# VH-VL binders against Large ribosomal subunit protein uL10m (mRpL10): the designs that were tried, part 6

Target 1, 224 residues: Large ribosomal subunit protein uL10m (mRpL10), of Drosophila melanogaster (Fruit fly) (q9vpl3)
Amino acid sequence: RGKINIQRPKAPHYERARVVAVTQPKYPELPKAKSCFKTRAERTQQQQENPYNEIIAREVRNWLDHSRLVAFFHLSSITADDIFRVRVQLHKQNLHLKSYGSKIIEQAVKNTRYEAIVPLFHSNHCIVFSPDPEKTAALLRIVRRVPQMVLLGGIVEETMLSRNQLVAYAQMPGLHAVQAQLVQTLSQAPGHLIQQLQAHQNSFVQVLDVHAKNQMNEETPKST
Key: E = the ipSAE of ESMFold2; O = the ipSAE of OpenDDE; V2 = 0.75 times the mean of E and O plus 0.25 times the DockQ between their complexes.

## First folded at step 14 (VH-VL; framework fv_imvotamab_arm2)

Design i11 (from i10 with light chain G96Y; at its last look DockQ between E and O 0.20; V2 from the best seeds 0.00; counts 0 for: pae E 9.0 > 2, placed apart)
Fold by OpenDDE, look of step 14:
Structure i11 (fold): chain C 224 residues (1-224), chain A 120 residues (1-120), chain B 112 residues (1-112)
Amino acid sequence: as target 1 above (224 residues)
Amino acid sequence: EVQLVQSGAEVKKPGESLKISCKGSGYDFTSYWIGWVRQMPGKGLEWMGIIYPGDSDTRYSPSFQGQVTISADKSITTAYLQWSSLKASDTAMYYCARRDWEYGSSFDYWGQGTLVTVSS
Amino acid sequence: DIVMTQTPLSSPVTLGQPASISCRSSQSLVHSDGNTYLNWLQQRPGQPPRLLIYEVSNRFSGVPDRFSGSGAGTDFTLKISRVEAEDVGVYYCMQYTHWPYTFGGGTKVEIK
């Protein structure tokens, strides 16, 4: 009686396989959660039809004007659920994830200092806003876990940064930490100078003492 | 602290003109939409319109288009709702509300309301 | 205009018991930006409306955790896990995804 290989069960007989295939509950394909993010085309079409795009455009402008950190991301095949999860995580850090159509962005930044960002919005994109530039590291940490979000660049303290520059910025110590380091360095500078000055003085005194002792020894007559 | 303070109650006769006010404080008045909401006695809430004080862009609900005028004076951080000729049917509580853009773009702060009574 | 339908019209509740209010929109409230702009407002007797929940499920500042919002698309629910005396009033759903903005008819919460 051939050892029934439990690890590789022989494919069931054709009839049994057919029955199993037919009796498998056809779970209705969960409607592919339409990515809550309408395609650029869909968004653009909707935006053209909305006479109140100015309301949203003003909102975008306000976000840009009041944010000290703005990061731009490309979204690649991300589900609504994934976006929601990311949004929640970001929100916990006072990071606001928003998505706007390209036309709205164009309208919002037209004739403003932000006009240079328009070329970044060619596909599915999202923007993260924060009033706190110190949250850049937190933002990058969260987004690293989301491969569908690709960092394109950002604005920090009214300065446009490339992807690489934004990453570099996130690695920098916070302003307060840098200030503290600076103060510490400045406070150590006079101490070191004083120590060096004192060391030279002490060395000089030692040399003089040795010289004085040697002179005293030369003046002692060898009592024959 | 963000506050919206509305003008006091008004008693008017039909045909009279009226202008009520909503003063914003504690925030940048020019960067937030202000809306007006009507509530008739014992009834629900109705959006009348919104205004952006920064450029005075005004949007009316279709039902109120041409019936009222919404305006704002950014210099004194005040929004206005006005009638040229009041009707008895204009008797209601009127609320102003701020539309936020930072937290969900919601109407987060409301005025205390202005009661307008129009009677012969 | 988007029609917002609230049910029930009146909700008598015993103190300490849960309450649930439904709001249905005539059209999807999902904005092109992917957000759903639905608010829940509370209006206590003799007071102006107060924001409770924004964007379907977010509690506004100062709102007790007994209030929760849920829903998607066209169907939304406000829940009060344990009704307190101070919760008496009329509750409104409000959409601001589409202009003109519109309110539900309101639900009156009363204590039995």
Scores: ipSAE 0.526, ipTM 0.780, lowest interface PAE 1.1, mean pLDDT 86
Fold by ESMFold2, look of step 14:
Structure i11 (fold): chain C 224 residues (1-224), chain A 120 residues (1-120), chain B 112 residues (1-112)
Amino acid sequence: as target 1 above (224 residues)
Amino acid sequence: EVQLVQSGAEVKKPGESLKISCKGSGYDFTSYWIGWVRQMPGKGLEWMGIIYPGDSDTRYSPSFQGQVTISADKSITTAYLQWSSLKASDTAMYYCARRDWEYGSSFDYWGQGTLVTVSS
Amino acid sequence: DIVMTQTPLSSPVTLGQPASISCRSSQSLVHSDGNTYLNWLQQRPGQPPRLLIYEVSNRFSGVPDRFSGSGAGTDFTLKISRVEAEDVGVYYCMQYTHWPYTFGGGTKVEIK
């Protein structure tokens, strides 16, 4: 098949606009376009910032490469004083609280297996990095007192974990034992978890049915 | 302990070349940006440029682009600032500084400075 | 270029009293990644610059707790709660949110 070219129809001719320009005095410029224009300062600022995003992206990449524990959080409205206090508490446990824009994260994980984390950063967020995966329990203990930080999931020893998997990991003994336990859990978890959830749901429905029937029977014969 | 050690003071004539050094120790040299800052006599600080020694990615401020060369040698953990032809206006104190990624994106450690004097 | 305006130019302070240094940028220092890249540096007489405060308010390791940073957007402040003799020198704010990176003009702190 040959080269594909877009057809080039003639430009629209607005004969009225041409006639108006010839037959009427020139007017001051009118702001009727819906298209926004950028000021010179706005264009310069945006252009000047882009060349240095890679500097920050490499720092994020270094965090990812040197951290054996990475946890992702959604961040609700929080005061600067509260987030500072949380950062200090985490830092004492060798847990490093950071936040980066989604464009920076995209650059940092481009062409890596971690590209799947990018959607987590479209909302307001923060990340905790640590070289010590045994600090997962300490992290969760500190963050449970911060309702503005909602755990989304994480990475442990280069393995991506869901929220529930990360919480379960925090209960496991030792680093070596964690690697073996994680592999075994992933091999059996899909079917077992579904069965447990269905069993709990069924039990809840049965409890509701019993209460409804008991309420109807008790309502009818409550004379003494 | 993180340390940046710069080469000694230089006295040069206009038109001469010069290469000054900044040796990093106590950290992984290839994973940290290193920048160069000029302080002219009696004046404040000016950012000249920055290099990532891991792949030699180098960025210059516009006023220094083409005026100096920033480079690094990973094998001896050393960054360089180089002029092909010095001017009297290059008389200044020159500092190297490391950008941290572990605790903040900031220039956390500075070299002791290299005084360059260019006079006829 | 982002202009960083420091006030005062000189801050003579009685030993043991507080000092406050202001830094104002010509536009917001909030980067597109959500972080604010504003440092405070100290340059003692005859010495290289030294990092005091990074990302507006975080003290660098080994910096005494009498130093504190605050601010947002375009307005930033460095405070020294009790000035000591060793605090004599020139203090610079520095932004690295926008290219080119720029310093404030400096504030000389000296003992009356």
Scores: ipSAE 0.006, ipTM 0.517, lowest interface PAE 9.0, mean pLDDT 76
ESMFold2 (binder alone), look of step 14: mean pLDDT 92; pTM 0.940

Design i12 (from i10 with heavy chain S105Y; at its last look DockQ between E and O 0.02; V2 from the best seeds 0.00; counts 0 for: pae E 13.6 > 2, placed apart)
Fold by OpenDDE, look of step 14:
Structure i12 (fold): chain C 224 residues (1-224), chain A 120 residues (1-120), chain B 112 residues (1-112)
Amino acid sequence: as target 1 above (224 residues)
Amino acid sequence: EVQLVQSGAEVKKPGESLKISCKGSGYDFTSYWIGWVRQMPGKGLEWMGIIYPGDSDTRYSPSFQGQVTISADKSITTAYLQWSSLKASDTAMYYCARRDWEYGYSFDYWGQGTLVTVSS
Amino acid sequence: DIVMTQTPLSSPVTLGQPASISCRSSQSLVHSDGNTYLNWLQQRPGQPPRLLIYEVSNRFSGVPDRFSGSGAGTDFTLKISRVEAEDVGVYYCMQGTHWPYTFGGGTKVEIK
């Protein structure tokens, strides 16, 4: 009777192996935590089947119309948990993170001043809305910690801004409308820039100074 | 890489003058505030003041107003803390630190510290 | 000046156990811009302070996930979920909302 090697048991007879295989408890696959953010494919499919697409499109339009700050992000592979954490952080700052299908966005912005944003929605994306353009800096600080969120651009005070322009805007506290205009002006050709700056020289000088200094809090005394 | 490098340890007598330095590198020195922090032996941290090297705008803590002078030379990307007349009570570690708006106006980079010893 | 009060003064902790540090401000640290500029710093023995948390709950770059900040208004907390040997040092809260900026008295975290 061959010494039963306890350390390396011989593979069970075929019949026994079959019984063991059949008797192995099939554990239900843990429900894959449904990402709060549906894949592009899932969103597209839902949009085709959802009779409420018009309602959702209206919602998007309402957000756009009532927001003074809108930021567009590409979403890379991100977990539902990470999204939730970011959402909570943003919400604390009165920043609202939303995700919509591309078709819904297209429908929402069709024949509107926002139509230019449609090309940004070619992949997984999210939008952050805020009634307060002063929250731009806060938004950028929060999302900087989330490598899965890539800033594509935004709308501030009804002005479309590139990624770089948003960053610049965030560095300029106060005079929101002037800031948006200034950022656009700075991105233009030098000759045109000079002409525009002369027209608003006093306001721009103050804004630029604040921008350069990364202004201290309001309670910080001015050095005499 | 952002770095703040401070001058070496100082041993002085009461009544002497002293100027210590903090050199910034790896970033635009003129675009960020630099602060000075005192830490007395075995004690906590105290803000002394901050300076914007771009235009030398300087803000002091009331407790240190008139007691020290903060300055900067942007041409060599260096900030300074100076005393006209040292006291024994000035014995402490002194740190410089950079303020960054991207991180909630926090101080994200710190110098290694300069130990100042004032003894008779 | 804003007074920052930290408790406890000393926190002896067993490795692998959680730690909690409280910071209370004499006034609200909510800035007019709506942000709260409360920061946490770590100072290891013989080293300069290091930024851990900014704006109450945001981890600075390179800071491990075991560190978390919370709070609002005048009450703030730093938590370490599992203390490691490298976490030994003094922790400071710092307010940047009001000038002059002020620090808490510090909390010494030690290993038992």
Scores: ipSAE 0.024, ipTM 0.510, lowest interface PAE 7.5, mean pLDDT 83
Fold by ESMFold2, look of step 14:
Structure i12 (fold): chain C 224 residues (1-224), chain A 120 residues (1-120), chain B 112 residues (1-112)
Amino acid sequence: as target 1 above (224 residues)
Amino acid sequence: EVQLVQSGAEVKKPGESLKISCKGSGYDFTSYWIGWVRQMPGKGLEWMGIIYPGDSDTRYSPSFQGQVTISADKSITTAYLQWSSLKASDTAMYYCARRDWEYGYSFDYWGQGTLVTVSS
Amino acid sequence: DIVMTQTPLSSPVTLGQPASISCRSSQSLVHSDGNTYLNWLQQRPGQPPRLLIYEVSNRFSGVPDRFSGSGAGTDFTLKISRVEAEDVGVYYCMQGTHWPYTFGGGTKVEIK
């Protein structure tokens, strides 16, 4: 008889979040004023939220562990009908478009090598999973037609790749390219990869704006 | 090939205990939710609950909370549905089903069913 | 619990003619991930249920292309373009978006 509500709680008191930084690293919150003994409301809310979040987080972990291709995107404003059409198009290629809250992602990747991806989910986003790394080219061809989805980077065969590395993989997915990218990943700190992804996110926002201006001046769009 | 094989039909009396099984094969048993569905004679389908065998996380439909116990033994890739005291109203067909996490939240493979008959 | 309402209860159909089954949910089935987890199952006489359609419109492996699904939000449809003798049985919609998962009441498809 009961309904499950997916709403995430937000504290009414928090350090003012800078609007311009919503797409940037998570701002630390002030330590919550709490005692050694949690209030009844806090315990009830945590218990209800944690079991639901754990179910979804487990599913995200299964996606991460069993997908050979994972791609992260910034998602601009898009209609429900348009995102549905994109999801169907991706699904035909065994590409699975998902979106999860940042807290669920944090829970799913806590204490794993994937923890470095968490900052990417502080803004509107989506993730594409696939068991088939050969579908990387198909993914990029589909998303090229969807300016609202801006590639940030991804994971191929358990190797974290920047946007440019993932695009290069799609063009040359042979063993040689994967081996070279693995060596580069091992040589770079997780923080460096995050900085690269975040820099590309900001750069793509500006490139998207330039592209929109060029489309207005040079080409009439054709939707498919 | 993914397969769910359920234990055979049972004829029981009210008040008896019963444990029926669903053995999964051809896939990583611990990575998929598995659920139990009841179909009373001449009626539709009802979800009873689901279990994640990887850590035994178990969720019951409110109508079945406290009526049955769902469990799994991952060492033999088997899920269970158990009654401590059967009622005549428990007479039904019981199915197990696997929830896919790769192709949506669909239940892609179903067991053949276990008929449970409870009569005085 | 999300109520799934199917119509019609019974659909007698002439062999080779189309059938259409409707399913309405009491609330949106759009998941927080943006997907809609509305599924269709077939239960032939004396057999367990089998998955036909997942995520509104995707045919499961081995399902003939005469089966199609459509819809959005709270309103969904399963269509059989040309009913064959093997299509006799009961069809259920099921939502997998919100726990507890729930089924529609079923639609019996018969050859008249």
Scores: ipSAE 0.000, ipTM 0.467, lowest interface PAE 13.6, mean pLDDT 76
ESMFold2 (binder alone), look of step 14: mean pLDDT 93; pTM 0.950

## First folded at step 16 (VH-VL; framework fv_imvotamab_arm2)

Design i13 (from i10 with light chain N58Y; at its last look DockQ between E and O 0.22; V2 from the best seeds 0.00; counts 0 for: pae E 11.7 > 2, placed apart)
Fold by ESMFold2, look of step 16:
Structure i13 (fold): chain C 224 residues (1-224), chain A 120 residues (1-120), chain B 112 residues (1-112)
Amino acid sequence: as target 1 above (224 residues)
Amino acid sequence: EVQLVQSGAEVKKPGESLKISCKGSGYDFTSYWIGWVRQMPGKGLEWMGIIYPGDSDTRYSPSFQGQVTISADKSITTAYLQWSSLKASDTAMYYCARRDWEYGSSFDYWGQGTLVTVSS
Amino acid sequence: DIVMTQTPLSSPVTLGQPASISCRSSQSLVHSDGNTYLNWLQQRPGQPPRLLIYEVSYRFSGVPDRFSGSGAGTDFTLKISRVEAEDVGVYYCMQGTHWPYTFGGGTKVEIK
């Protein structure tokens, strides 16, 4: 429920999301691998040694499966105070800012349709989740004032969108029929979306590297 | 409404077995970790272990490893805590708690508790 | 195991006055994902624990705004701006960053 939100019910019911997921192409499922040749004690100890990663990975899967809006960002150096302020602003809009290690993300999306997003997490990043896709515009307005967060793309209503597609989606908040048609059209090329997200990320890194090399070639102020 | 309803109080003798239950309702039981917490008389709280009912993946706190068995039956949305041989030192209140995925490591809903008394 | 140290052990407070509870961890609770999984629980007499504060400072649903949390790294504080009779009980901090999860020893809040 959303006491300030105008949309009722507050978010698409989980059963509707489940029905949509059932109609999606199934991805290969791999059993959880366990060593058949280890003793029970060794197997139990090995499982206990890494329980935090598995716990968090399952939480990330739940976030991905139950959020109607997911946005991915490259995160530059940012102070704890600044990121805290951003989290507070986002939270007021029912937008949940999270960061996870790349290994946790890899475990979370293994054998799911989201596996294609793993390359985005080779660099510093953060993720915003929300059950409320019309909050996309609010998200972008808040983040626009945070240059350390660079939008890479997202997922809206289980459809992967590039940065430009997500921005376009946000500019059409009152045209639900148009938004539904846009999302349906874009869902036809999920591989293209991932390629564009990867290219944007690589291009940003390359520009930063060129800047660093240019600074290195010229005499820079040295600290003493 | 999310609820965790635990089985009733138990009075047992040392050496007896016991299985207590925690029934979850009002949410997708298979998508949330369930944890068990012990509170000895007049003492604080301590974690015993957690289970993911979706695939029964179970993790124990080192101090409880081998002391208890945690299990779940997702068809009746119920988690269990089980002793093969009770000791007088097992006299305590036992709580189950749900770990939500929205609030991270937060345990947002707790059962009412099951008092286990073990006396000779 | 991460040791969680709460002070004071007992906090007698006059009705309507503030209370402050401190929690210190033996190592940083900041996870590599950027989150700090420090929670505060309330256990009223004869009741199960209930969640008050999660991730250092966020109030759980239905928790009155007289409860607030703050802190970073290894040092955390729970404040009750105006203690009411229903606030009597034991308050625990709990860390969920490192396995196994651990609780503080508890702080008993009681009316003088």
Scores: ipSAE 0.006, ipTM 0.494, lowest interface PAE 11.7, mean pLDDT 76
Fold by OpenDDE, look of step 16:
Structure i13 (fold): chain C 224 residues (1-224), chain A 120 residues (1-120), chain B 112 residues (1-112)
Amino acid sequence: as target 1 above (224 residues)
Amino acid sequence: EVQLVQSGAEVKKPGESLKISCKGSGYDFTSYWIGWVRQMPGKGLEWMGIIYPGDSDTRYSPSFQGQVTISADKSITTAYLQWSSLKASDTAMYYCARRDWEYGSSFDYWGQGTLVTVSS
Amino acid sequence: DIVMTQTPLSSPVTLGQPASISCRSSQSLVHSDGNTYLNWLQQRPGQPPRLLIYEVSYRFSGVPDRFSGSGAGTDFTLKISRVEAEDVGVYYCMQGTHWPYTFGGGTKVEIK
């Protein structure tokens, strides 16, 4: 039973080939329904040519340069209403939620120290900016209630942090609290030293007193 | 404190050139857009254009494109609005304003205005 | 260009009474970043414009609580809960979402 050579099918008989060629239904190419909805790509492309992008790019750079806290989030199927709600909540805490196109971000960070963030912006994203790094805990508290916002990482005090590092940072006591603790610890050190010095003196005096008493007792003649 | 101080009132004739100034102080002049707004007598406000002093990127409203020149000198933290040839229709109050990127890209600080009168 | 339409043109108000100004845009003022860059400005007689409200509802520094902004998309409102004598002037809405930026025609607030 001859192995059907699937790689080189024998050409059909000339007459059959003609019949097949003539009977092949020419399916009209379905007009590619231009989906009335400009793909995000098309919207982004149109936005790319907008001279206004340069203005926005500068703004993004200013945000990056003047923010001590920057957090990057992925957005997963979030509604406009939900974003608005979150924005309002963040704003009350002096946290600024912004969303920019990937091209704008690329333009903004090109040849800057922030260039490493570009890969984070290939998907739907938002950025939260704050001049106050102490607001990290507040930020995380707010966004925990928003499952559509996924923390990717951030920048705190000019240092790039992973998601886990940012979470850890938020759990740390504030710099002022740590400083206060340090001051308190340092302020206790002299007191302890003084106590130790005084204790030694007191002990010495006690020993001397005991010796003095013992000497006095030895000098008392047993009056027989 | 952020301040924008504009040059004094100008009285000119048609056909004359004019350059008015807006000096910024109390902030990083190179990091904020400055805009110019026209207000004709008894009329509303009109945006003329904006400039970014850091790199002198300038954007004009279509109605003012080619009619005026907006420039800035970052060394003296001053923005300029100039005409090559004034018209009587240029009679108006002109304001400069700072665009704040931090608070909603709003124009938060304004100059006191420069009155330009063009009369024959 | 985006057309900003303010109503009313004139708003005579009795001292202590509320005032309301409407601003309508010809297009949505929602920016691609998700913000709505609508501002309200006050211009007192003989003075430069002053920022009152930014991003629809946020009061600028030093602005009294009696001023409030609301709205979404294309319809916006400025409210003054109790008009004071110092509130006399022309109020403008401004959009900063689209270039070129544009102002409303203004609403004159006067004391009856």
Scores: ipSAE 0.456, ipTM 0.743, lowest interface PAE 1.3, mean pLDDT 86
ESMFold2 (binder alone), look of step 16: mean pLDDT 93; pTM 0.944

